# Designs tried in a protein design chat: VHH binders against Flagellar brake protein YcgR (ycgR). Part 18

Target 1, 263 residues: Flagellar brake protein YcgR (ycgR), of Thauera aminoaromatica (c4kar8)
Amino acid sequence: MAELSTPSPASPAPLDGGRGDELEKFTLRGARQILQLLQDLITHRGLITAHTGGGHSFMTAVLKVDEERGRVVLDPSPDPQANRRALAAPRLTCVTQLDGIRIQFPLVGLGEGQDKGRPALFAPLPAEMLRLQRREFYRLQVPLAHELSCLLKAEDLARKPVEVSARVIDIGAGGVAVVVPTGAAEFVIGGTLPACRLALPDGEPIELDLEVRNLNRQTQRNGTEQLRVGLRFAALPRAADTRIQRYIFKTERALNAKARGGL

## First folded at step 11 (VHH)

Design U5 (from R78 with Y100F)
Fold by ESMFold2, fold request of step 12:
Structure U5 (fold): chain B 263 residues (1-263), chain A 121 residues (1-121)
Amino acid sequence: as target 1 above (263 residues)
Amino acid sequence: QVQLVESGGGMVQPGGSLRLSCAASGFTFSSYAMSWVRRAPGKGPEWVSTISDSGGSTSYADSVKGRFTISRDNAKNTLYLQMNSLKPEDTALYYCAREFYEDFGPWFDSWGQGTQVTVSS
């Protein structure tokens, strides 16, 4: 779903860039498993976000599965521009959840038609579907009280080195998202930031290389613009990975305890 | 466990108003962008509106712009949708949805059971 007030960079990095082997164990490729999972999405009336590229998306749902023709039938968007983008896209990335499990699958060869006299979108059945447990896709929203930060070693507009202390707003197994003041540094999607320092509460900062995966401008309550920078961990050492996972686990448990207790 | 509970739906006449609420629990509400999504009878889901985690940025589908206002109260963990000048076409089940951001863009990783809005004479 494209937000009108937060334009995206033209070519955000795909989720599965260099992580294909890491996701293979969560990938379903059996025809029976795929058909059953699609039927489960129909039964549970799953809300699907379909991404067409270029920062655009629309909401859809699976209406039916036509096994004889090897096709899925989807709801079209009420926005004609979204439907045109979907029909022109080489690939849709469909993502939803089922019982807290992230379901993601590609659709290619999307076509337009009718189902019982109503407009519908058609596509061949996906050849694969990802089923990710919450811990595999989860991004912990970092409590403000933790003041988690990452020192970014970046460049300014003149290509001079600058260091930016950025607040970490979420963290997961594969990376972080941070916010910086607009103009604090120049970031390029696909660019690498070497020797950054992630500060966790329980020890010395972790030195790691980060790759810029996405950029999103945000407007604060007072009208001030920030830049949200999505960063992937490059070549994360096992000890660093362990510390990050421990932080996520402990913080999630603490947040769940407070939500249950009302504190 | 993430829990989103919508309320405030009901039957209204065309031109009327309703205010929907969504009570959030089981997560840090103030850390997430939130959306309203609706599903009209016999139709697929339609995005309605999104508000940023701080409330400083809002966006709306063209079909509701100028008539609907999204807001949030982070101290009360509550999302709102003020719906004015309601039309029969606004009849739908309205869901409160939590936005989750990924490299390919946002998607919704949680939503409630919805609250029914019916606009008829």
Scores: ipSAE 0.698, ipTM 0.902, lowest interface PAE 1.1, mean pLDDT 84
Fold by ESMFold2, fold request of step 12:
Structure U5 (fold): chain B 263 residues (1-263), chain A 121 residues (1-121)
Amino acid sequence: as target 1 above (263 residues)
Amino acid sequence: QVQLVESGGGMVQPGGSLRLSCAASGFTFSSYAMSWVRRAPGKGPEWVSTISDSGGSTSYADSVKGRFTISRDNAKNTLYLQMNSLKPEDTALYYCAREFYEDFGPWFDSWGQGTQVTVSS
């Protein structure tokens, strides 16, 4: 993952009211459970990605938990700009893993200071923490041979309509990630791309509205620049959802069978 | 089960070179972007470099640009980091990490135990 300056993504758990309801059974709200989980992250030296909004993130770790004062202490970024963005953000979305389980929690009210001579970031303990098994956050990595593509109806630099055929690199229940050449179109985080068409192998393309959630720039080996675009399904018809889930299931079975036969 | 095993660390003098390797198993390696992350003594983790699933796209932290080269061999399920012109500031535990994308952005859902690089005279 390139941790460069990009436009802002949105957190899937806080932004999806229906998805938030289905995630409640994986949400810890007990103070002692939260303290223990944070301590486990300290003990295992968990690598945390902290998203500050505006497409920005930085790496951090929990240094300690101050139970008496009800706060958590985090490593600051070596990049002063990242720290400034974190302190200005109304909310920090922290995500990591512990023994293959995704751990996600919000921090609000972030402050800067010192912890025994070491620069540190401080925040009140989170009121909730999510624990998700890999199956609950799964995104299928699309095999190149499938040539899965999505026709994006976007705009160029002059805000004129342009159609871009983008390769789909991963797909899940909530959206896709695609790759396009950097100059192919202009994308705005939070912007809607109406009437895009997702091409699945087993039928006519699915027409769907997509919302831009994140953007990441990359330079390929041959010098070609590309843009990875994270897209959320804005309103997914039941039939389209069924086809997407079937594609994921069938592809997983095929990949698993090939991996076993390759042993 | 996803497994990432780093190797190739050691002690080296300033200006020297090292090549790190990461052996991947338990997943389709060629389907994932991969990164190197490091943790220096007394400091938090720092992203170092990322390579796309095909190997066609790479990116680097400013602190290592021009000195480090990330590469991969998808046939051998192995990630590499060639480190040249090493500085004492590069002393750290280096982790191989698997990138995973979410709607809020990228994060790392797996990493190894790391390999130690120590740069001193």
Scores: ipSAE 0.666, ipTM 0.892, lowest interface PAE 1.2, mean pLDDT 83
Fold by OpenDDE, fold request of step 12:
Structure U5 (fold): chain B 263 residues (1-263), chain A 121 residues (1-121)
Amino acid sequence: as target 1 above (263 residues)
Amino acid sequence: QVQLVESGGGMVQPGGSLRLSCAASGFTFSSYAMSWVRRAPGKGPEWVSTISDSGGSTSYADSVKGRFTISRDNAKNTLYLQMNSLKPEDTALYYCAREFYEDFGPWFDSWGQGTQVTVSS
């Protein structure tokens, strides 16, 4: 009778596998810190979006932290189907904000029950919580007039090197989103695009390495299909980072001024 | 600083109508999808409706579909929710929320203090 060693449940994939090292400094793992942050979410009635996978999410809030039982109590969705999806999901990705700080945490082992006669969802306390300041996750929507572009060094279907000039649609401290014509190149999530060139309005292009983080095919209203590529800055020199931050700040200021009726 | 200020809430009889407004400031309003979320007493929060940055696309929860209409005026930095045929179950604190989209999906990175809507005979 060979004892089938039940494979140890695969450690939940890190919140952001590719940015793991960079995000570690923003990740809370201390029990006290986690408890405090959850309590703060209760106090401030934080609106939490819980992602169940497959493009589905529901709204929730932390109702209670049960320290004795080591669990968090959440509001269920008013949608029974959402609750079913949540309970079936191996992991919830919860995201919210507190005082402008982005908070993300995983929940695993979700169950349903009652708390003081009220339907509730229960999960063990998160093992980690990610806190990011706005500057760390903010993405500037690039004005079309700025014509930001990124020269991507990629490969085609035949693995032939190709250079693709892509329009930058948003930019943040950590990366850019670009749009490329369909079929211009082959992109692989997790793949690295070396020695790309980001063109900013204020000077010479910035040479940088990019990592493909996401791919999204979008059909425009005109029927044209475009590929949106999310790219992470894999290696960004400090000087480049400063330039990017300056651009973001300047642009944001200008946009805000315009919105306020400023010429 | 991002500011969202909801208004237009109040008490209304079943079958009545209300129009909520949300004044946005501190960011480029036209660059973000915006949503309404509500929280009823003793219940969890619920997504109500979303409108795209340009206003070209709208979505609604099934519970409000056909009764509520989300709209926006980007020139005025204002989000609206027209609520018709109101029901007691629509009683809630309504939040204007800015939608942020990440790889895992959308979430709300900012919301206001809310405006109270009470539907009662």
Scores: ipSAE 0.884, ipTM 0.969, lowest interface PAE 0.5, mean pLDDT 88
Fold by OpenDDE, look of step 11:
Structure U5 (fold): chain B 263 residues (1-263), chain A 121 residues (1-121)
Amino acid sequence: as target 1 above (263 residues)
Amino acid sequence: QVQLVESGGGMVQPGGSLRLSCAASGFTFSSYAMSWVRRAPGKGPEWVSTISDSGGSTSYADSVKGRFTISRDNAKNTLYLQMNSLKPEDTALYYCAREFYEDFGPWFDSWGQGTQVTVSS
């Protein structure tokens, strides 16, 4: 009778999605801080998107924090199916904003019940909450006219070094998204691309190391497949950071001016 | 600063129609997907509809499909929701929301104060 070792429940995937130590400074783990932030969400009636996995999500809000019982009370979805998915999910990933700051937190151990005679969802208080200011997660959609490019030093399928010129489609303080032709290179999530060159309109290209964070294959309307690669700045010199921030700010201002009927 | 201002709400009879508007400012409107979310009294918030940045793609909750139409005018930085065949169940505060999409899925990083829609006989 082989004792089927019940697979140890997979430790909930860290909130950081592999962003590692860099997000630690933005992560709240103090009980008081967490409680305060949850209370603030209640006060401001924050709209929360709760992700259940598998591409499914529902809208919710924090209704109450029960400190005595160490639990948070959430609005259930008007969709019974969404609630069923939520209850079946090993973990909810909740995302919202407060005063322009992105807030992300996990909930584990979701249950259903009643609060003051109304249906409600219950979960233990989150162990951690991530707070990211706009600057950290904001991505500017790069105007096509700017022709921003990034020279990627990658490897092909044969592990031969190749250089790929990729168009930058969005840029933020933490990285870029680029588009490359399918088959141009092999990318591995978590892999590092050293000594890449980001071309900005205002001067010489910036040499930097990039980490592959996301891969998304997209089929264009014309049937051509493109690979979207999300890249994180692995190490960004201060001067480079300043240039990137300046570019983002200048571009955003220009786009907003144009949208308002300006030049 | 991102600003979203909803308007067009009001009181209507069942079977009636309303058109909501959302004026967007403080960001490049044409670069973002936009959504409508509603919250009925005593109920949790509910996603209603989303439209892509270019307006080329739309999606709807099953509860409003065939009755509501989301649209946008990027030149005017305005989002719209045409609501037809309104039901009492559609009574809610309606929010305009800017949608972000990440690896884990969509979320809303900005929304307005909302506009009240009341459907009552």
Scores: ipSAE 0.834, ipTM 0.940, lowest interface PAE 0.6, mean pLDDT 87

Design U5 (from R78 with Y100F)
Fold by ESMFold2, fold request of step 12:
Structure U5 (fold): chain B 263 residues (1-263), chain A 121 residues (1-121)
Amino acid sequence: as target 1 above (263 residues)
Amino acid sequence: QVQLVESGGGMVQPGGSLRLSCAASGFTFSSYAMSWVRRAPGKGPEWVSTISDSGGSTSYADSVKGRFTISRDNAKNTLYLQMNSLKPEDTALYYCAREFYEDFGPWFDSWGQGTQVTVSS
């Protein structure tokens, strides 16, 4: 019952935050800014995870930017199978961080070759790069003592309505992750769960629509089987957003204070 | 501020052992899967090993299976890598990395400065 970094289900759509248009304000499109950011990743030796789809990924780094040819040069994987998957993939989703800022960019048209006599991967420069500050991608790990829950209005295998009270394990500005028993309901990636209720400790539950973004089967050390369901807020009224951000901020401060006091 | 501080690197002979440690602060360590990643001189980064948030699941690159053991102590916010039967090919800067899981899969949103391991006669 090994839990690996590679997920069990196929990866969902590549856009983060649930909607591509909501990410536009974090998207860098200027050619000079893109070149500068790639160069910063080289300078800081950023550790990049390149996702090929189907739950597969490999580690890489930007080796250089070839501005004359409009290409980035990447380190290949030492695993030949990973390189074959990368070369066969229609698109790589590259993700890393720089100074706590999430950097994400697509590469298409990946090819293999040599750079100064060593094997390398090549791709055209990305036309866009996503920059997300910690707040925009951060997911607070919910303390067990808070016992946050979300009432999900879902369907069972026979497509009949069921209500599932699911424990919230993390929460961020764009959504929550919950755990349910593996067979409690049927979840479809991309599906909408209307009129769910998110219970925060400080007030009345928040009613909101949720979209299923990812599913991951978890087997813990004690043999417990559960399904982790990643849920995006389909719409988030300002009042609800304020309550969620306040909860995250207050809880994070309390956890950080304990971490510092214990060190 | 997330901080990851690796230690325990050094020079060893082939066949020797080292134990790397990573001290974590600024986040709830027990809520994250953690990995070791290494970068050999003149090479790109290579994933070495991952351990789940609870410590109940581990995985290893083929090149280190049977020789390296990843572990964690969630009460002490510390990640470990026990490296046995070291080979010259294990020479690298070893990073402790925090895994963050997204809809497209995992990635590393934080890592330390690394600790140097050199295996030389």
Scores: ipSAE 0.666, ipTM 0.894, lowest interface PAE 1.3, mean pLDDT 83
Fold by OpenDDE, fold request of step 12:
Structure U5 (fold): chain B 263 residues (1-263), chain A 121 residues (1-121)
Amino acid sequence: as target 1 above (263 residues)
Amino acid sequence: QVQLVESGGGMVQPGGSLRLSCAASGFTFSSYAMSWVRRAPGKGPEWVSTISDSGGSTSYADSVKGRFTISRDNAKNTLYLQMNSLKPEDTALYYCAREFYEDFGPWFDSWGQGTQVTVSS
């Protein structure tokens, strides 16, 4: 009777998405700064998306910062199931924006209680908050018409090499997000996929190494399950980087022109 | 600069209907999934509905499924929410929000000032 090893809950993805050293300068760790930023989120009624893992998220907002107790108070979801998932999650990844700046912070040790007679979620103050300007985190949403794809060299559950053609849904200077059919391959966060091929419209595919940074299962409306895979460029040749940047720039320009009614 | 301007809110009787609109500017509207989010007084925000960039796919919260319909006109840079069979529980400030996708999942990188919907007898 082979004990089916329950897959160890995927460790919550690091806040920095593996951009560790580059993001340090944008990471707030000062208590006062963190408190101020949280207060600003309250003042501006920031809409926060809290990710619980497993492809699940819920909307929340900061209700209060309790400095004396060293905790943040959040709105619970109107969905009881979302709250259950939140409370069961070892870590929440919270993301929002303030004045066009992306804000990301982790919450751990989430609990449920009441604030002034109203249901609320409680967590210790985040140890760090990432504040990134739009330019720094920008990823181009790839137009469907461009049909960008990435050939992934991966392994299946039996560790047999497989090639998976994945649709690229977004692209940035640091990596791509792709969608693959569920079960097409086994991906491990932190794992490297060597000698993959990114297809751009302007020429031959780019060969590159990719690192798996994030895995999210998504159920489409039609009931089809897809796996979204966040991939970092592990080793990108300069020529490839230039091509990618050119593609992004050209596409953005075209999109902006269209938005202005110029096309 | 990204701008989202909601309109169409108002007061309606239970069982009534409203149509919300969101005028988008400052970005390529047709390249982004768009959502409606609402926040009732004294309650946390709630996702209501999402429509894909092309309009080919839609999703709804269980609380509004079968009653609300999200749509978009990319030529007009406008998002819509048709709300039928309105209930007092639907009373909220409704936000038009632009979705952004990262490795960990979707979030809203922009939203408007909201339009107030009040369902009361």
Scores: ipSAE 0.889, ipTM 0.969, lowest interface PAE 0.5, mean pLDDT 88

## First folded at step 13 (VHH)

Design V19 (from U3 with G55D G56S)
Fold by OpenDDE, look of step 15:
Structure V19 (fold): chain B 263 residues (1-263), chain A 121 residues (1-121)
Amino acid sequence: as target 1 above (263 residues)
Amino acid sequence: QVQLVESGGGMVQPGGSLRLSCAASGFTFSSYAMSWVRRAPGKGPEWVSTISDSDSSTSYADSVKGRFTISRDNAKNTLYLQMNSLKPEDTALYYCAREYYEDFGPWFDHWGQGTQVTVSS
């Protein structure tokens, strides 16, 4: 009688694969906390963006929390195609805000049905919800006028070394997001890009090692495909960190000043 | 504090036109893509249109394409939605939303209270 070792349920992929340990303190896993937060989203009519993968997303909202059945009820998209994608997706990444705080949670096992005679989507309650309160995870949207770029040392499909100049779209203490032309290089999640160069406005480029943490192919609304690459600072000299922090601070201050009419 | 205040909603007959406005404050308006989203009674929320911060490129949902026009005045920190050839199906609460883009894709990190648009004969 061979004891069929029930495969240990694969631990849900961390919400943010690169910052798992740091995000733990902001991750709610308590059933009561999760229920409360979902209820708060209902009360505040939170607009949720649900990502289905492949650069696709749809808007939804939490309609109801069914505690008895352990499920959340969501609004379906008015777009049938979006609903089909959602139902076919192994996982939804839901993102919203409440009181200015970013809330992110995964949904797995999406199904469709009816709630009180209306079409609805159903999913088991999320196992975890990320609530980001702190500035520590702040990512500055880089103003286009700053023209921040990162020279990526990568490989092409033939594993030939290539240098790709990528536009930096956001920057934080932990890394950058860049946009690269499709097909410019091959990126592998978890891969290291050594000796890259980050260009800041305040001086010479910073040489640093980057780790690929996320890849997102996005079809722009204009039909152009772009690859967004999330990169973690793998090895950042202290001086470089200081410069990056200074840039972020200075830029944020300038943006805020401008917003207040002071510029 | 980020604030988005929608206006311009109302009741119109089918085939009519409305122009929505959104006054933005508390952030550098010109540095963000802005969007309109709507929520009709008994339906889920729907993205309507987005205008980019960079090149002012615009995108529209298929349901409104050719009828709606999104625009912005950065000097006035104002977002607009010109809605023509309105249909009963366009009846919804319309939200102005600030679009934020992260590794996983775009989402809305702020939105207003909405302005009601009702299209009825």
Scores: ipSAE 0.862, ipTM 0.954, lowest interface PAE 0.5, mean pLDDT 88

Design V28 (from U3 with S57Q)
Fold by OpenDDE, look of step 15:
Structure V28 (fold): chain B 263 residues (1-263), chain A 121 residues (1-121)
Amino acid sequence: as target 1 above (263 residues)
Amino acid sequence: QVQLVESGGGMVQPGGSLRLSCAASGFTFSSYAMSWVRRAPGKGPEWVSTISDSGGQTSYADSVKGRFTISRDNAKNTLYLQMNSLKPEDTALYYCAREYYEDFGPWFDHWGQGTQVTVSS
């Protein structure tokens, strides 16, 4: 009688693969905490964006927490196609906010059914929920007017070296997110892009090494596909770090001043 | 503190028109894409429309395309939604929402209390 070793359920991939250690302190894993947070989302009627992968998402809300059955009840999308995608997805990435705090959690094992005679989506309770305060993971959304760019030294599908000028969409102390045209280069998560050049408004481009941490194909609402690449500063000279920090600070200040009606 | 305050909702007959407004404060309005989202009774929330930070790009849900127009006045920190040819199915609480883009895609990091739109004969 060979004991069929039930394969240990593969630990859900960390929500943010590159910052795993740093995010642990912000990750709730306690059942009570998770239940409370979900209940809070119900109470506050939190609008949730659920990502199904492939650049697709739909809006939902938590309708109910069923503790007895260990499941969460969600609003289905009014779009049947979105629901089909959701049900076909191996994992949903749900993102919302509560009291200005970003909340992110995965849902796996999505099913459809009825709750009190209404269509509903059902999923097991999330194993973890991430609560991120903006201050700790601050990324400046780069104003379009600044036209920040990063020259990426990458390879094409044929492993031929190519240079890709990418628009920087956000910047933080730890890295940048850029948008590249689809097919411009091949990126591999964990791969290093050496001797890239980050163009800041205040002077000459900064030469730096970048590590690919995330790849996301996004279909813009206009139907255009873009590749968003999350890049970590792999080797940043101190002088470069100072310049980046200065840029962020200056830009934030300017944005805040503008928001306050300051000319 | 980020604040979004919706207004302009009301009751209209089918085929009627409404213009919603959203007053934004506490952030650089012109630096963010803005969206309208709605939630109808007994239904899940639905994205309606998005406009880019500069106003140069707009997108619409298929359900409202050709009937709704999103616009913004960055000088006034105000988002608008012109709704024409309203249908009973458009009855919902309409939210103004600030759009944020991350690695996994777009989401809404702030939204208002909503303004009620009711389309009924």
Scores: ipSAE 0.860, ipTM 0.952, lowest interface PAE 0.5, mean pLDDT 87

Design V34 (from U3 with T58E)
Fold by OpenDDE, look of step 15:
Structure V34 (fold): chain B 263 residues (1-263), chain A 121 residues (1-121)
Amino acid sequence: as target 1 above (263 residues)
Amino acid sequence: QVQLVESGGGMVQPGGSLRLSCAASGFTFSSYAMSWVRRAPGKGPEWVSTISDSGGSESYADSVKGRFTISRDNAKNTLYLQMNSLKPEDTALYYCAREYYEDFGPWFDHWGQGTQVTVSS
């Protein structure tokens, strides 16, 4: 009688693979804490964005916490296709805010059913919930006037090396989002762009390696399509990190001052 | 403090039009993409539309495409949603939301209290 060793359920991939150790202090794993936070989301009618992977997401909300069954009840999307994607996804990444604090949690094992005669989505209670205050994971929306750019070393559809000057639209300690014309280069999620150059206002461009983390196509009013590319800093020298942090801090301060009518 | 205040909701007959407004304060409005989200009675929330920080890019849910137009006036810190050819299915609480973008995708880090839109004969 060979004891079929039930494969140990693969530990859910960390919410943020690159900063796992740093995020631990902000990660709730206690059952009571998780239940309370979910209840708070219900009370405050938190709008949740649930990411299904592949650049797809849908809006949802927590409807109920079923402690007896150990599950969370969610609103389904009005879009049947979104629900199909959600149910097919091995994992949902849910993100929302409460009192200005970012809340992120994974859901695994999504199912559909009915709650009180209404369609609903069901998932086991999350094993962990990340609660992040803005300061540590802040991404600055770059003012257009700053004209930050990143020279991307990429490949075209023919795998020919190309350099693409991309406008930086947001920047954080972990990476940048850029906008490129559609068709300028081929980007692959998980791909590395080596020896790119980030232009900051305070000096010479920073050479760095970037990893493609997200791709989002946007259509402009004029019908022109742009590609938004989320890029992670794959290797950032300490000096570069300091410069980036300084820029973010300085810019944030200026923006806040302006918002208060001081400038 | 970030504030978003929606207005312009009301009752309208099918085929009618409404224009929603959202007054933004407490942040640099022109630096953020903004969105409309709605929640109908007994239904989950639904993304409706997004406009880029500069207003140069717009996106719409398929359910509203061709009928709704999102726009913004950065000088007035105001977001708009022109809704034409309204249907009973458009009945919902409409939220103005500030869009944020992470490596995993977009989400909303702030939203208002909402304005009620009711489409009924």
Scores: ipSAE 0.865, ipTM 0.955, lowest interface PAE 0.5, mean pLDDT 87

